# VH-VL binders against Large ribosomal subunit protein uL10m (mRpL10): the designs that were tried, part 2

Target 1, 224 residues: Large ribosomal subunit protein uL10m (mRpL10), of Drosophila melanogaster (Fruit fly) (q9vpl3)
Amino acid sequence: RGKINIQRPKAPHYERARVVAVTQPKYPELPKAKSCFKTRAERTQQQQENPYNEIIAREVRNWLDHSRLVAFFHLSSITADDIFRVRVQLHKQNLHLKSYGSKIIEQAVKNTRYEAIVPLFHSNHCIVFSPDPEKTAALLRIVRRVPQMVLLGGIVEETMLSRNQLVAYAQMPGLHAVQAQLVQTLSQAPGHLIQQLQAHQNSFVQVLDVHAKNQMNEETPKST
Key: E = the ipSAE of ESMFold2; O = the ipSAE of OpenDDE; V2 = 0.75 times the mean of E and O plus 0.25 times the DockQ between their complexes.

## First folded at step 3 (VH-VL)

Design p17 (from i3 with heavy chain D102S; framework fv_imvotamab_arm2)
Fold by ESMFold2-Fast, scan of step 3:
Parts: sequence; structure tokens; C-alpha cells
Structure p17 (fold): chain C 224 residues (1-224), chain A 118 residues (1-118), chain B 112 residues (1-112)
Amino acid sequence: as target 1 above (224 residues)
Amino acid sequence: EVQLVQSGAEVKKPGESLKISCKGSGYSFTNYWIGWVRQMPGKGLEWMGIIYPSDSYTRYSPSFQGQVTISADKSITTAYLQWSSLKASDTAMYYCARLGYSSSLDYWGQGTLVTVSS
Amino acid sequence: DIVMTQTPLSSPVTLGQPASISCRSSQSLVHSDGDTYLSWLQQRPGQPPRLLIYEISNRFSGVPDRFSGSGAGTDFTLKISRVEAEDVGVYYCMQATEYPWTFGGGTKVEIK
């Protein structure tokens, strides 16, 4: 397992189990297979396959462990063709769209710092993974054209962020490393501290503004 | 660097099955879609379909839906194109290609020539 | 299906002279997301296709600056400012705006 070195999410056997789960029989009257999106019935059937559920949970954990950017979305009704196009757009930016059942997510994040995300998956959902947190801005630009996908929150550099915090991170891509350090430092505890981070947003923005101004001054450091 | 290496030329009779391969290297195989393109002798290019190796999701051109099967094996970073029963009209050069920016096919395999004759 | 029409079918060019290839689509290639999924490929004799240009005008890595793309909507052009011997081959436009993805019929660039 890597630490600071980002290894690509690779899980040969659970990825194979995932493929089997995705290829479950379709219902005649339902829209064509959505790939990353499963019907409630397909999700329920998958939950009842205990061995595959465990393997898929390991796949989810692998994605979480090896992704520096994870974004959670609520999903409204969308056609297979539309989601295929979104997936292709995201893929070009090294953004990987996945969908998993709530019980599988719960199993994957059990006893980890990510347990708080479970409530996000009570309804239709999807998750976008990337090894590159710089792609947060690209992700939000792409999703703005997909009204069926509503951002709920995310994880950047191992730190859980609210929707507003993730949007703020994306708006300052030139200073993302500084912002990530500050967010990680201020938010290292349960939801209470995450809430406090928002209360101190002005201080956070002020520090970034000072840094931006210093960067401009550094470009012309001496005027004699 | 990024490379796609395809299996060697095949000579088959009508009715035989065939599976050709496309092995990716030098990039994150599961992070990129792989497309298949047919080129009949002396003709232009035809898009057959595409696969996302991470979950083996496939989309086919209507002309090829039901005629071929596209699959992938992540453990050996290889995509496949398969026929259950070949026809003389399947004689062509077959290319695999990686999907890059703006749905462009950015890196291509060297091609696999498939000849189907009695 | 979107039909892609390329003109001319063949383009005999003197070395060092410019070449221009046109690609016309049966309907607009502007996707609902605002992007235009039009690319250009080069196929040299006996070789696989090679990406030259993606999204109308963006040159792919390693592609010489003598190649340029332009256009919008339904009309697109690939230009070679000064044709070299290695530019001999067939050039294809491709659209990925609408499924199924389709290619132009090809334009053969030859030296006179």
C-alpha cells in the first residue's frame, strides 16, 4: 500500500465481482443499463450476495484509499445515453464515476474516518473518484451541465468537506495546496470541528488572499 | 510511454470463432476507455464500440450490436474483440484505440488483420 | 446517424505547398454540454491511424505546427501549411457528438 505515493486503485478480483454485479439481468420496461447506476432491485439483489458484497466493499475502500479527490452526488432520473456521455467527459479529466449500494458503502467505511458519509447514500447516488485533487474545478464545471447530479460533499486530501467547502476549494485552484493544508489542519475531528471550519471561513479566505497578494508582489519583488 | 499492442494476424474459415486482443501499457488501463475500429480492405474507418475496463461497461455501434462482443481483463491490462461465428464479410483490419480528450482516439494499436475465407 | 462528408476525395500537392481538407457534418456537432467533438486523424500507408487534432483546433502532442484545424457547427477544415513527403496518406475527420460515432470517407493526400 502506498502512502504519499499515489497508487492507482487496483483491485483485480473485486473489480471482477463488480462487473458480475453490474451485468445482473435487466427488467424489460426499465431504461437501458446505466452502467454505474443500478436500479433499486439490482442493488437489493447485490446486497443479498454476501461474498460479492464483501469483495465490492473492498473495491470501494481501495478507491477511497487511493483517491485524493472523492465527490458525492445525489442523482435524479437520467438516461443511459446521457450518463455515458457524462462518464466520458469525466474520464478525460481522470475522474471516475461509480455507483454502489448504501450497505456496501457502510461496510467499506466501517471503522474508518469516512463513516459519516453513509447517510448521503439513502437515496439515488453516485461517487466520482480521482487521484488528482486539482481536478475539482474541472469536475464542478462538467457537473454544472448535468442538472440531474447534485453535489452533496466530498473528500480532498483525506479530509471530509461539505459542499460549500468543496466549492470554495475549486474556486481557488492556483492556491489549492495551501488551501488543502489549512482545511486538513482545521478539520481533524468529528462533525463539530467541520462545522467550526465554516464559522472561520473569513480567516481561511483572508490567509489565502494574503498569499495571492504576496504571489503578485513576488512576480515584481523589487521596484527599487 | 503509452502503448497498445494487438495480437497477430488471423486466417479463419466462415463459422469459426475468434478472439483478438489489445494489451495496454504505460498508463492507467482502468482509467481509460478502449474503442474498436474496423477498416475493410481499401475502405475507410468504422467505429464498432467502446468499453470502460474498470467495470466492463460497453457501448456498441448499432451496426455491430449482436455481431461482436467486446470485453476486458484488468488483471492483464487487455481488451478483447470476439466473434462467435465469423463471416467472409468480417475480413478487415481491426484497430483498438484509447479514448482521450474530447472523445478523441488518441493512441492506436498496430492493428490485427483478420482474413475469413473458405 | 451523423453523416461526415470530406472534400476533396484526393489532393495531389506539390512539396512545400499548402493543402486544405474540408469536413462537413449532416447536423451541428455542438453537443448539449457546449463542446464540439470533432477530431482529425492521419493514416500513412500500411500504418495505423494517428491523432492530429482534437476538439476542432487542438493539436495533439508530437504533431507538427504545420497542421491546424478550424471550423464550427457543421463546417470544419484541416490545413497543412507546407506539405512534406511524410504527410502522404489518408486523412479522416471523426465526430463523437452523437452516437454512433462516425468518420468521414477520407481524403488522400498525394505528391504530384
Scores: ipSAE 0.000, ipTM 0.433, lowest interface PAE 14.7, mean pLDDT 75

Design p18 (from i3 with heavy chain D102E; framework fv_imvotamab_arm2)
Fold by ESMFold2-Fast, scan of step 3:
Structure p18 (fold): chain C 224 residues (1-224), chain A 118 residues (1-118), chain B 112 residues (1-112)
Amino acid sequence: as target 1 above (224 residues)
Amino acid sequence: EVQLVQSGAEVKKPGESLKISCKGSGYSFTNYWIGWVRQMPGKGLEWMGIIYPSDSYTRYSPSFQGQVTISADKSITTAYLQWSSLKASDTAMYYCARLGYESSLDYWGQGTLVTVSS
Amino acid sequence: DIVMTQTPLSSPVTLGQPASISCRSSQSLVHSDGDTYLSWLQQRPGQPPRLLIYEISNRFSGVPDRFSGSGAGTDFTLKISRVEAEDVGVYYCMQATEYPWTFGGGTKVEIK
C-alpha cells in the first residue's frame, strides 16, 4: 500500500461523503490503477514460480523435521518493538520464532505427515521451533504475557497436540519419562487430534467475529 | 555466542585456483543458510550466493553463477567459496554471513581479502 | 532485478543531531507471505557489516534504540535519533524479497 493514515483518515461527515463521491472527477487515473492491477498479477505469478519459495520451504521442512517442539500461533496486530522483544526472550530459551506465508507452509509440508497443519494458517500466524521439548513450559510462560499471540496447537516428539494437550504437557513437572508418556497418552486418536486443532482455530475465529460485532453495537448495553 | 571465522588474506596470480573458508560456531550449523557477499575496494556490497549446509543446496546470483562454487562441510561446520581460475577483477573483500530472522544476514565473518595481481 | 536506491550518498551530521537515510526499491518488496524482507546494515570503517534492522523496523540484538526503521512497499527510512561518534560509517539497505538479493549503494554518515 501507499502511505495512508488508515487509523484516522480525513473522512467527511456521512452527508458530505455522499456529495464528494457524486462530484468526484469523471475521468479516473486509469493508467495508474491498471498499473497497480498488473503489479498485483505479477506478484501472484512470482508467488507460484518464485525460487525464493523453494529455499524457504526447504528451510521450513528442515525446522519441522529437526525440532522436537513446534508450536503454532495466531498472531494479532503487534508492534515491531514488541515482537522483537518476544523473539529475544524466546531465543534465550532456544525457542525460535518464525513467520512463513501459508503458500510456503503448504509447499513445505505437501506430501508429508505434516500436511494436516496447512488449514491452521489462514492469515497472520507464526511458529515457534525448538530442539528441546522441555522448553514447552518456558514457551507458554513467555507467550502468556503476549496477548497478540494465541496458541493453536503444536507438535511434540512428532506427535500432534491440541492447545489443551500442549498446555497439559507443559504443566508436567520435569521428569522426562513422565512427559513422554503424557504425549503418548494424549495422542490416542490422531484423526480426532487434528479435528480438535481445526475446531480450536474455528472457535477462535468465531470468538473474534462475536467480539467485533459486540464492539460495533456501542449504542446498547451488552451482556457479554 | 554465534561466530563466523573466515580464512586469512590471499594473494594470487590470474589463472590460479583458490578456496576460502567460513567456520561457524555457537549455533546449529545445519539449520541456517550461509551467504557470501563481495565488496570490491571502495565499493558497496554484492550478494554472490547462498548455501543450506544440511543438504548443500545452493542458489547463486546470476552475475556469479559459473564463476564461483559455494560448498559446505557440515562435519567441520565450514562453508567454502571457490574459484577454479582467478581474474584480476576478483580482487575484493569477501564476507560470509548467516541468514537469520526474516531472511536477514544477521552474523558476519570478519572478511577475507583476496588480491589477484601479476 | 530489484534496484535499491539510497539517498543521500553522504550525510554529514553534528553530534547529537538526528540523521535520516532513505531507501527506494524499483518495485514493491512485499513478499507473497505478506512480509517485507528489507533490512539495514551498518559498516564502520575497517569492519565487516553489522545487522541493525530486519523486516523494516525490527532492531537486531544489541542495537541501540536510537536506531529505528520505517516504511512500506517501495519507500523505507532508517533514522538515528541522536547520532553518536560510533555511528560513523556506511549504511546499506538490503532486499531479500526477490532473487537476486540486492543492496542499496550505501550512505556515508560522518561527523561535521
Scores: ipSAE 0.000, ipTM 0.453, lowest interface PAE 14.6, mean pLDDT 76

Design p19 (from i3 with heavy chain D102K; framework fv_imvotamab_arm2; at its last look DockQ between E and O 0.03; V2 from the best seeds 0.00; counts 0 for: pae E 10.9 > 2, placed apart)
Fold by OpenDDE, look of step 4:
Structure p19 (fold): chain C 224 residues (1-224), chain A 118 residues (1-118), chain B 112 residues (1-112)
Amino acid sequence: as target 1 above (224 residues)
Amino acid sequence: EVQLVQSGAEVKKPGESLKISCKGSGYSFTNYWIGWVRQMPGKGLEWMGIIYPSDSYTRYSPSFQGQVTISADKSITTAYLQWSSLKASDTAMYYCARLGYKSSLDYWGQGTLVTVSS
Amino acid sequence: DIVMTQTPLSSPVTLGQPASISCRSSQSLVHSDGDTYLSWLQQRPGQPPRLLIYEISNRFSGVPDRFSGSGAGTDFTLKISRVEAEDVGVYYCMQATEYPWTFGGGTKVEIK
């Protein structure tokens, strides 16, 4: 009677293996904290049957048309609570986080200038909209703390930007700051110019004065 | 103009269910959080919870978790607060408010007085 | 939860005189993003609350200049430079830095 190797039990016979496979208790997967964002699969299924897809697509278009800042993110596994936190933080900055199905996005941007964004929506994604392009830095600051959100790219002032370009844009001084600096520079320019122009005149006058004084001294006869 | 209009005063008995409404107008309803605030008679303001109408994501204050249900119908730009079983202690004024810039409650409904008495 | 403590509970004020209301938080209201989410609300008798100040010191649209907010960290102040009859009511501070959001207990401003 061959010693039953308890440490490496022989694979059960094919029939037994089938029975074991079928009789394995399927433990209900712990309800994964349903992301506030429906899974791609759930969204896709719902979108096929949703008579309101057109309405939602129009909404997306409206957001795109009225936003001066649009940022696209890949959304990895994130909890509902985390999404809430991020959404609230963004909202505090007048940034609006939205999530749409890929089909809706496709429909929304079809035959528009935004059609190039469609490839970004093959996975779980979210979009952040803002009427203020100056909020780009704030957006990136917030998202930096959320590893589940990966910046893919965006649109700023109707210009499509890569991830790197968005980061660079966020590091630039705000338009107002630049304008202020420009104004300051421009305001100083005339003063400097005047000073430079006056400096030459003053120097010339000084030279003339010295020359005049020297001539007067030469004409004063040494009264012996 | 941004407006939040709430449903009228309610007089109910203990154990009854109630659903009050808050209709938003003059702004994009789906883009702003709507919060609910309770004010008991002669008392201060209490935060109850908040909903994002776009996807109906809701978060309650711990004190109100399981006590009320907050919902929204974005198609008619309306948020709801509901009780399955009212208590006398639920007697209060209830306000809906829009969450604005910097997490301020910038616009408020006129309030709904709920009176629960035997 | 962050506890918001307002003082005084009641503030009787003569018309034309200044009023000051204090709000203290149990912890710093500076959010990790660097902002402080403190707001002030006014509730007149029989009316819903109205936003006065957001982010410590910013007046909301339509709010008179006589209202001003100040403070930092855990200590905040609402000031009314010249109290008018219409300013009678209860004032609340609110924090939205940490969830759940919480209100102060309120300060009643009355005319002497």
Scores: ipSAE 0.014, ipTM 0.542, lowest interface PAE 8.1, mean pLDDT 84
Fold by ESMFold2-Fast, scan of step 3:
Structure p19 (fold): chain C 224 residues (1-224), chain A 118 residues (1-118), chain B 112 residues (1-112)
Amino acid sequence: as target 1 above (224 residues)
Amino acid sequence: EVQLVQSGAEVKKPGESLKISCKGSGYSFTNYWIGWVRQMPGKGLEWMGIIYPSDSYTRYSPSFQGQVTISADKSITTAYLQWSSLKASDTAMYYCARLGYKSSLDYWGQGTLVTVSS
Amino acid sequence: DIVMTQTPLSSPVTLGQPASISCRSSQSLVHSDGDTYLSWLQQRPGQPPRLLIYEISNRFSGVPDRFSGSGAGTDFTLKISRVEAEDVGVYYCMQATEYPWTFGGGTKVEIK
C-alpha cells in the first residue's frame, strides 16, 4: 500500500489484483488436502494449485528481486507491542519488517539462487527489506537493542552474506565501491553460507554481548 | 583490555624490503577492521588503508595503492604493513588502529618508526 | 576527497582556561543513513593518537568530561572546559563519511 516505502515491484496482473482485493478483508480459504483422494499425486496437485500461495510467493519474489538489502532473522518470543515498536523504528529508515510462512518462502525461492535459505525459515523468523543498502548500519543499530531478533545473514546487491560479512559491510558507510567489492569477495555458495550460519549461530550472542559491552564502555566512560 | 602492539623501530636503506607488524589482543581480532596511518616527521596524520582480518579483504587510500601491501594472519592475531622497495620518502611513524563504533579509530598501537636513509 | 580544515593552527592557553578548536569539512559529513562520521583525536608529544570523541559529541571510554564536541553538517567544534597540563598536544578531527578517510591538519594546544 502507499504506507510501505520498499522499492515498488511490477504492477500485478489484472486477475491477481482482483483476487487480492477480494481476499483483503478476510483470510481466503485455501483448497483442502483430503486423505480420501485415491492417489498421492492427486493430493500433491491440489496443493500445488493453491492460487493464494502462488500470488503471495510472487509478491515475495518481487520484493527479493527489487530490494537491494534483505536481512534474515530468527525471531524468538516477542510481544505484539514490542515488535510493532521495532517495525515503526525500521519504517522511519525505509526498512520494512515482514514475516511469511515457510511454505510461501520455499515457493518464492524455488529454482532460484536463494533456494538454500529455506532451512533458515523452519522455525520462527522474519525478514527486513530495503531498497537502500546504505541502511544496513541503521538496521543493525536498531536490532542490536532487540535481543529477540537474531541476525542470520542477508542479501546485499543480490549477493548472499553471512552475519559477520553483513556486519563488516555495515562498518564501511559511504563506501559503495568498497562495499560492492567486499560483497563480491565475501560471497558464498548458498550451501556453504547455510552451514556457516547454522554452525556459528549460537556464538553471535557472545560476540554481540562482548561488542556491546565494549561499545558501552567506549561510549560511557566512568564520570566521577 | 584492548591492546595493539607494534614491532620495533627500523633503520633501512633505500631499495630494501620491510614488513612491520601490529598484534591485537583483548578483543575478537577477526571481528574488527585494522587501519594503517602514516605520520611523517613533524606533520599530520594520513590514512593509508584498512584490512578485515577474517577474510583479509583490503582497501587502500588512492595515494598508497601500489606503494604498500597490507595483510593479516588471524591465527596469530597480527596485521602487517610491508614495502617491497623502500624510499627515503617513506621515513615516518606508522600506526595501526582498530575501527570501532561509528567508524572511529578507537584503539591505537604505540607506533613503529621507520627511518630510510643512505 | 573531503578536505578537513582546522583552526587555529596553534592555541596557547593558560592552565585552567577553556580552549576551543574548530573543524570545517569541504562538504557535508551527514551520511545518507543520517549519521555524521566525525571524530576527534588527541596526540600528546611522543605518544600515539587516542580517540576523544566519536559521532560529533560522544566521549570515548576514559575521556574526561572536560572534553566536549558539537556541530553539524560541515562545522564542528571540540571544547576543553578547563585545560590541564596533560592536555598539551595536537588535536585532529577525522571524517569517515566518505572514503578515503581524511584528517584535519591538526591544532597544537600549548600552555602559556
Scores: ipSAE 0.000, ipTM 0.432, lowest interface PAE 16.3, mean pLDDT 76
Fold by ESMFold2, look of step 4:
Structure p19 (fold): chain C 224 residues (1-224), chain A 118 residues (1-118), chain B 112 residues (1-112)
Amino acid sequence: as target 1 above (224 residues)
Amino acid sequence: EVQLVQSGAEVKKPGESLKISCKGSGYSFTNYWIGWVRQMPGKGLEWMGIIYPSDSYTRYSPSFQGQVTISADKSITTAYLQWSSLKASDTAMYYCARLGYKSSLDYWGQGTLVTVSS
Amino acid sequence: DIVMTQTPLSSPVTLGQPASISCRSSQSLVHSDGDTYLSWLQQRPGQPPRLLIYEISNRFSGVPDRFSGSGAGTDFTLKISRVEAEDVGVYYCMQATEYPWTFGGGTKVEIK
């Protein structure tokens, strides 16, 4: 009475399986869109609770506190090899190329006068730090050969400067006291600096969007 | 030339205290995190914790929370790892390393061998 | 904690021949900023670890071009195109995408 009978089930599995297969619902865009948003939202929430962001934010604060020159760039599509070569060139001039996530930047500058820089990091970007503000001219010389790096502005001697102000600063080497007074005068309207940086960033993003849409149209010619 | 130079090997008995050091040079010490990594004999690498020397802000790996103390003295560009009461299981090689570009550990100290035995 | 699994545990290689080391993570290493913080370290016998590769594929200063890294998401590979005697040692992958940072168990490269 304890004998175990092992029998395979007898069923028309093949015919039933074929009918189910042809009637299975498809979830093309909705599952993709829902899964994509859910995955990114869940990951973002977990990243905010991870102390990694606080750790890196302290690094950013220290770079900001101890760099007399900080320059912000929009970074368009560039190869890893090319950006590495630029980083090596900059390093030779005591210029340190960095990139951080926007949430890390926001955490690093909250409750400081530098909160205005956060919108610059909502797109692809890089930052150059240096203790040597006299290296601004060398920075601009190196970067002008790199069209993928577009100068947005910077901070010199704790004063926020627009792109034009930073370029003007770079053209006045050797007179530090005069340059310090000029930097203070050029930066007296921080609200205008924020507006100018945001406007240039938005205009450049709009140009990139139009260029990307044109490239997509060229890759997929009109079908008739 | 970036260098991290650690203190020499230590031989201790269980229950003793110990503080080992990692001196950084050739770079701005306060601009970079310093981390500590344990390597038990014949084993792989284990992350212990990290310190930011500018303000001594410290984060520990959960496995090491409460087991060690990480500290730094920025005036002499030195980070420390210390135990209040060593165990035989603390026998290992201990490395310090600097956090560099893109969260890489770009420069490492030579290591400090700590031996805890009766 | 993110678990990093390396294969093989040991890779005996003839001088001048290639070696390939795999590293798999228990979850994606793509950070919310879009970057992947995966590094490769080399530890020669009796020496401290040293950085070879950062952010998947970028060689650190002074690392020979016979070392290359590749991969995405959860699957990463370190390749040595022509193994030399000085390449003997243990290779570790490391992730810095989420704290605590974690290492793979190591792959020993040795000469046959």
Scores: ipSAE 0.005, ipTM 0.519, lowest interface PAE 10.9, mean pLDDT 77
ESMFold2 (binder alone), look of step 4: mean pLDDT 95; pTM 0.960

Design p2 (from i3 with heavy chain N31E; framework fv_imvotamab_arm2)
Fold by ESMFold2-Fast, scan of step 3:
Structure p2 (fold): chain C 224 residues (1-224), chain A 118 residues (1-118), chain B 112 residues (1-112)
Amino acid sequence: as target 1 above (224 residues)
Amino acid sequence: EVQLVQSGAEVKKPGESLKISCKGSGYSFTEYWIGWVRQMPGKGLEWMGIIYPSDSYTRYSPSFQGQVTISADKSITTAYLQWSSLKASDTAMYYCARLGYDSSLDYWGQGTLVTVSS
Amino acid sequence: DIVMTQTPLSSPVTLGQPASISCRSSQSLVHSDGDTYLSWLQQRPGQPPRLLIYEISNRFSGVPDRFSGSGAGTDFTLKISRVEAEDVGVYYCMQATEYPWTFGGGTKVEIK
């Protein structure tokens, strides 16, 4: 039914289809790794053309406000198969991988305590959200096997943590009260650790405080 | 209560387009993947593909890649399965199902029967 | 693709008697994270599938304790200790370890 001399379908359709078939670039299955996320420039252009940026920004603010764990990553080129596998692994642990354009992130956090995160999103990035901060250790175990994802930092219990502080948090298992105090202390000068641990009257915290003071006394900081 | 409600039965002719829906309620729609499963008359279950509604990331079974389109509209908590041109071989029951945090399909829609005949 | 083979194709059973369904995969279902993503679904006549068991042996919410799952690697079993009238239907195993996700061919459980 595709004869060129038939009045329906029209000759212009045949001409157009033939041109498309000849001029359309034909690529084999791509051997190079691809990111499942758009580049920063592509996301920026989409945001400029989309009048609903504020709706998405409100969604980001809600995720930030209601997630007890937020982790920020740089994302290098990754295949569709690899990122799908990572998303499924994270989802099993109640960890939610999301990607938003840098302008939306900036709009979402502007004039909030989270404004300091904006520089983290200058290049390809993604964010992992969870209501459960105890999943930080599981998150880091999964990501350790994904070289394309590089941890930049995060937010735990509304406190911004650097990469090293987030790793330290993941290594302190078990007691919510001790973890919460450690998070507060890690966001401050190291000298405050002893003071924070002394705030509680449980025997475990007291033992840690005594041990830490003994270590500091033995290794007197060489004050210049 | 978690619920997935699918659109009603469809009777179509070969070559027609079709879009069926799956509306989620009773849970955070954007936090869970939604998969689509086909069941041919008198046959078993076949995996078609999956979508993460928060960013509309989709993954298709190789058998269905290019044959259907999966999409979602998070503003109305609805996922979609679409054909540009139906074939008689598309006659089947289509289910949507939520992927739980245990990596299983924990809640299912009631199904949408699609009949394609001349 | 991972092929999931179920036996038997049908299992007529007397009320109150046990039923057993086997599921074998063409390759190991142990994921790189150490977990095994094998689930069991029940489909009653005229109804959508219902999740019974996830990750080999974990019973889903609301599923009666007469249903149990077991197995490892490539060989899995679903058991119903005392079959009741409402247990009539087709049972499917499913793997989510490797994409594309695949289902067993189904086992029909019916009353003698």
Scores: ipSAE 0.060, ipTM 0.580, lowest interface PAE 6.0, mean pLDDT 78

Design p20 (from i3 with heavy chain S103Y; framework fv_imvotamab_arm2)
Fold by ESMFold2-Fast, scan of step 3:
Structure p20 (fold): chain C 224 residues (1-224), chain A 118 residues (1-118), chain B 112 residues (1-112)
Amino acid sequence: as target 1 above (224 residues)
Amino acid sequence: EVQLVQSGAEVKKPGESLKISCKGSGYSFTNYWIGWVRQMPGKGLEWMGIIYPSDSYTRYSPSFQGQVTISADKSITTAYLQWSSLKASDTAMYYCARLGYDYSLDYWGQGTLVTVSS
Amino acid sequence: DIVMTQTPLSSPVTLGQPASISCRSSQSLVHSDGDTYLSWLQQRPGQPPRLLIYEISNRFSGVPDRFSGSGAGTDFTLKISRVEAEDVGVYYCMQATEYPWTFGGGTKVEIK
């Protein structure tokens, strides 16, 4: 199969996954396929300088290049059980929850068309990937029941969409042509998308800071 | 016909490593989670952990975290359960099972008996 | 962890008579999404477990009509309307509402 580039492996989630998997076993095992939630120790260790950071960054680039739907979420404190349930529900819809350190994401998207997403990852985050953009509605229905996951925005058919634009896309009929035309229409909006995404993230971070302080005040001083 | 076929019985000494297998057939292997369940002689069922073969995401029961490793090789439709150093207390029947509707374990392997004795 | 308690420990029944197995959880099995992830498994002597019922009352494919599940919250029941010789075995309830997933201690159904 001449379509497989050994220097730039493709996202393993697509029909090419088997070929990629066969070529990848040579590398030391990476902490791949992680849930959105990571322990503090695991996140700290991942952020340390590590020769495998470039390998993981390449994986992120492949997911971005080969997914027709990418959704970005802020993640607040969530139990391991709840995130596992979300992951199982997402999987049933061919939606794949991934989490990577902010340094890895920055390295992966630097000097690419996706560089604009870097500011979204200054806080705790996770990303959902899918080859099927028609699953956007299913994604939002699942996440609606998970208040700990807050939609920041996404990429549909290589077009960057704000939270509101992605919600509008999800509300369209499941006809591929109609949804593609909506994406085209939304993408013609004047270039304030990044500013809106950053503003939403900053507002949410402020809300989380207040919430975190309230949680610490309730839990720590009243230890029983 | 969905089928999970496990590797044969094992007899090991304490301190030895072991890797047992569970091969899926008759369904899309990468589209279903596979769980592992322990049954000690004369006792009930204990949940060990689960893996999603498509991306090898694993989640362990707290009682088994750090004691075993669950892995999968989707190219040969096989899930694995392994120990780096066996203990006599690991003597048990080990089952793999597929996660089906509403978090139920719908199809089960025939079991692998692991006996650890000096 | 959620503790699952089954009663009775053993249930000797006459062929053709009904059998009833109870399962009680230490906490409600109603998940925040409104669903209850309680299933029942059958293990015949020398065989692996087999799924009978999922989400309280739904029969798995190939499971005879004589098996039925019911319950809510913390109390659940598996009923066999007319016990047959092939129904001998140990029955387990299982919860998947909260991780780690846990099993009941088992109820042995045997013919008198």
Scores: ipSAE 0.006, ipTM 0.505, lowest interface PAE 10.7, mean pLDDT 78

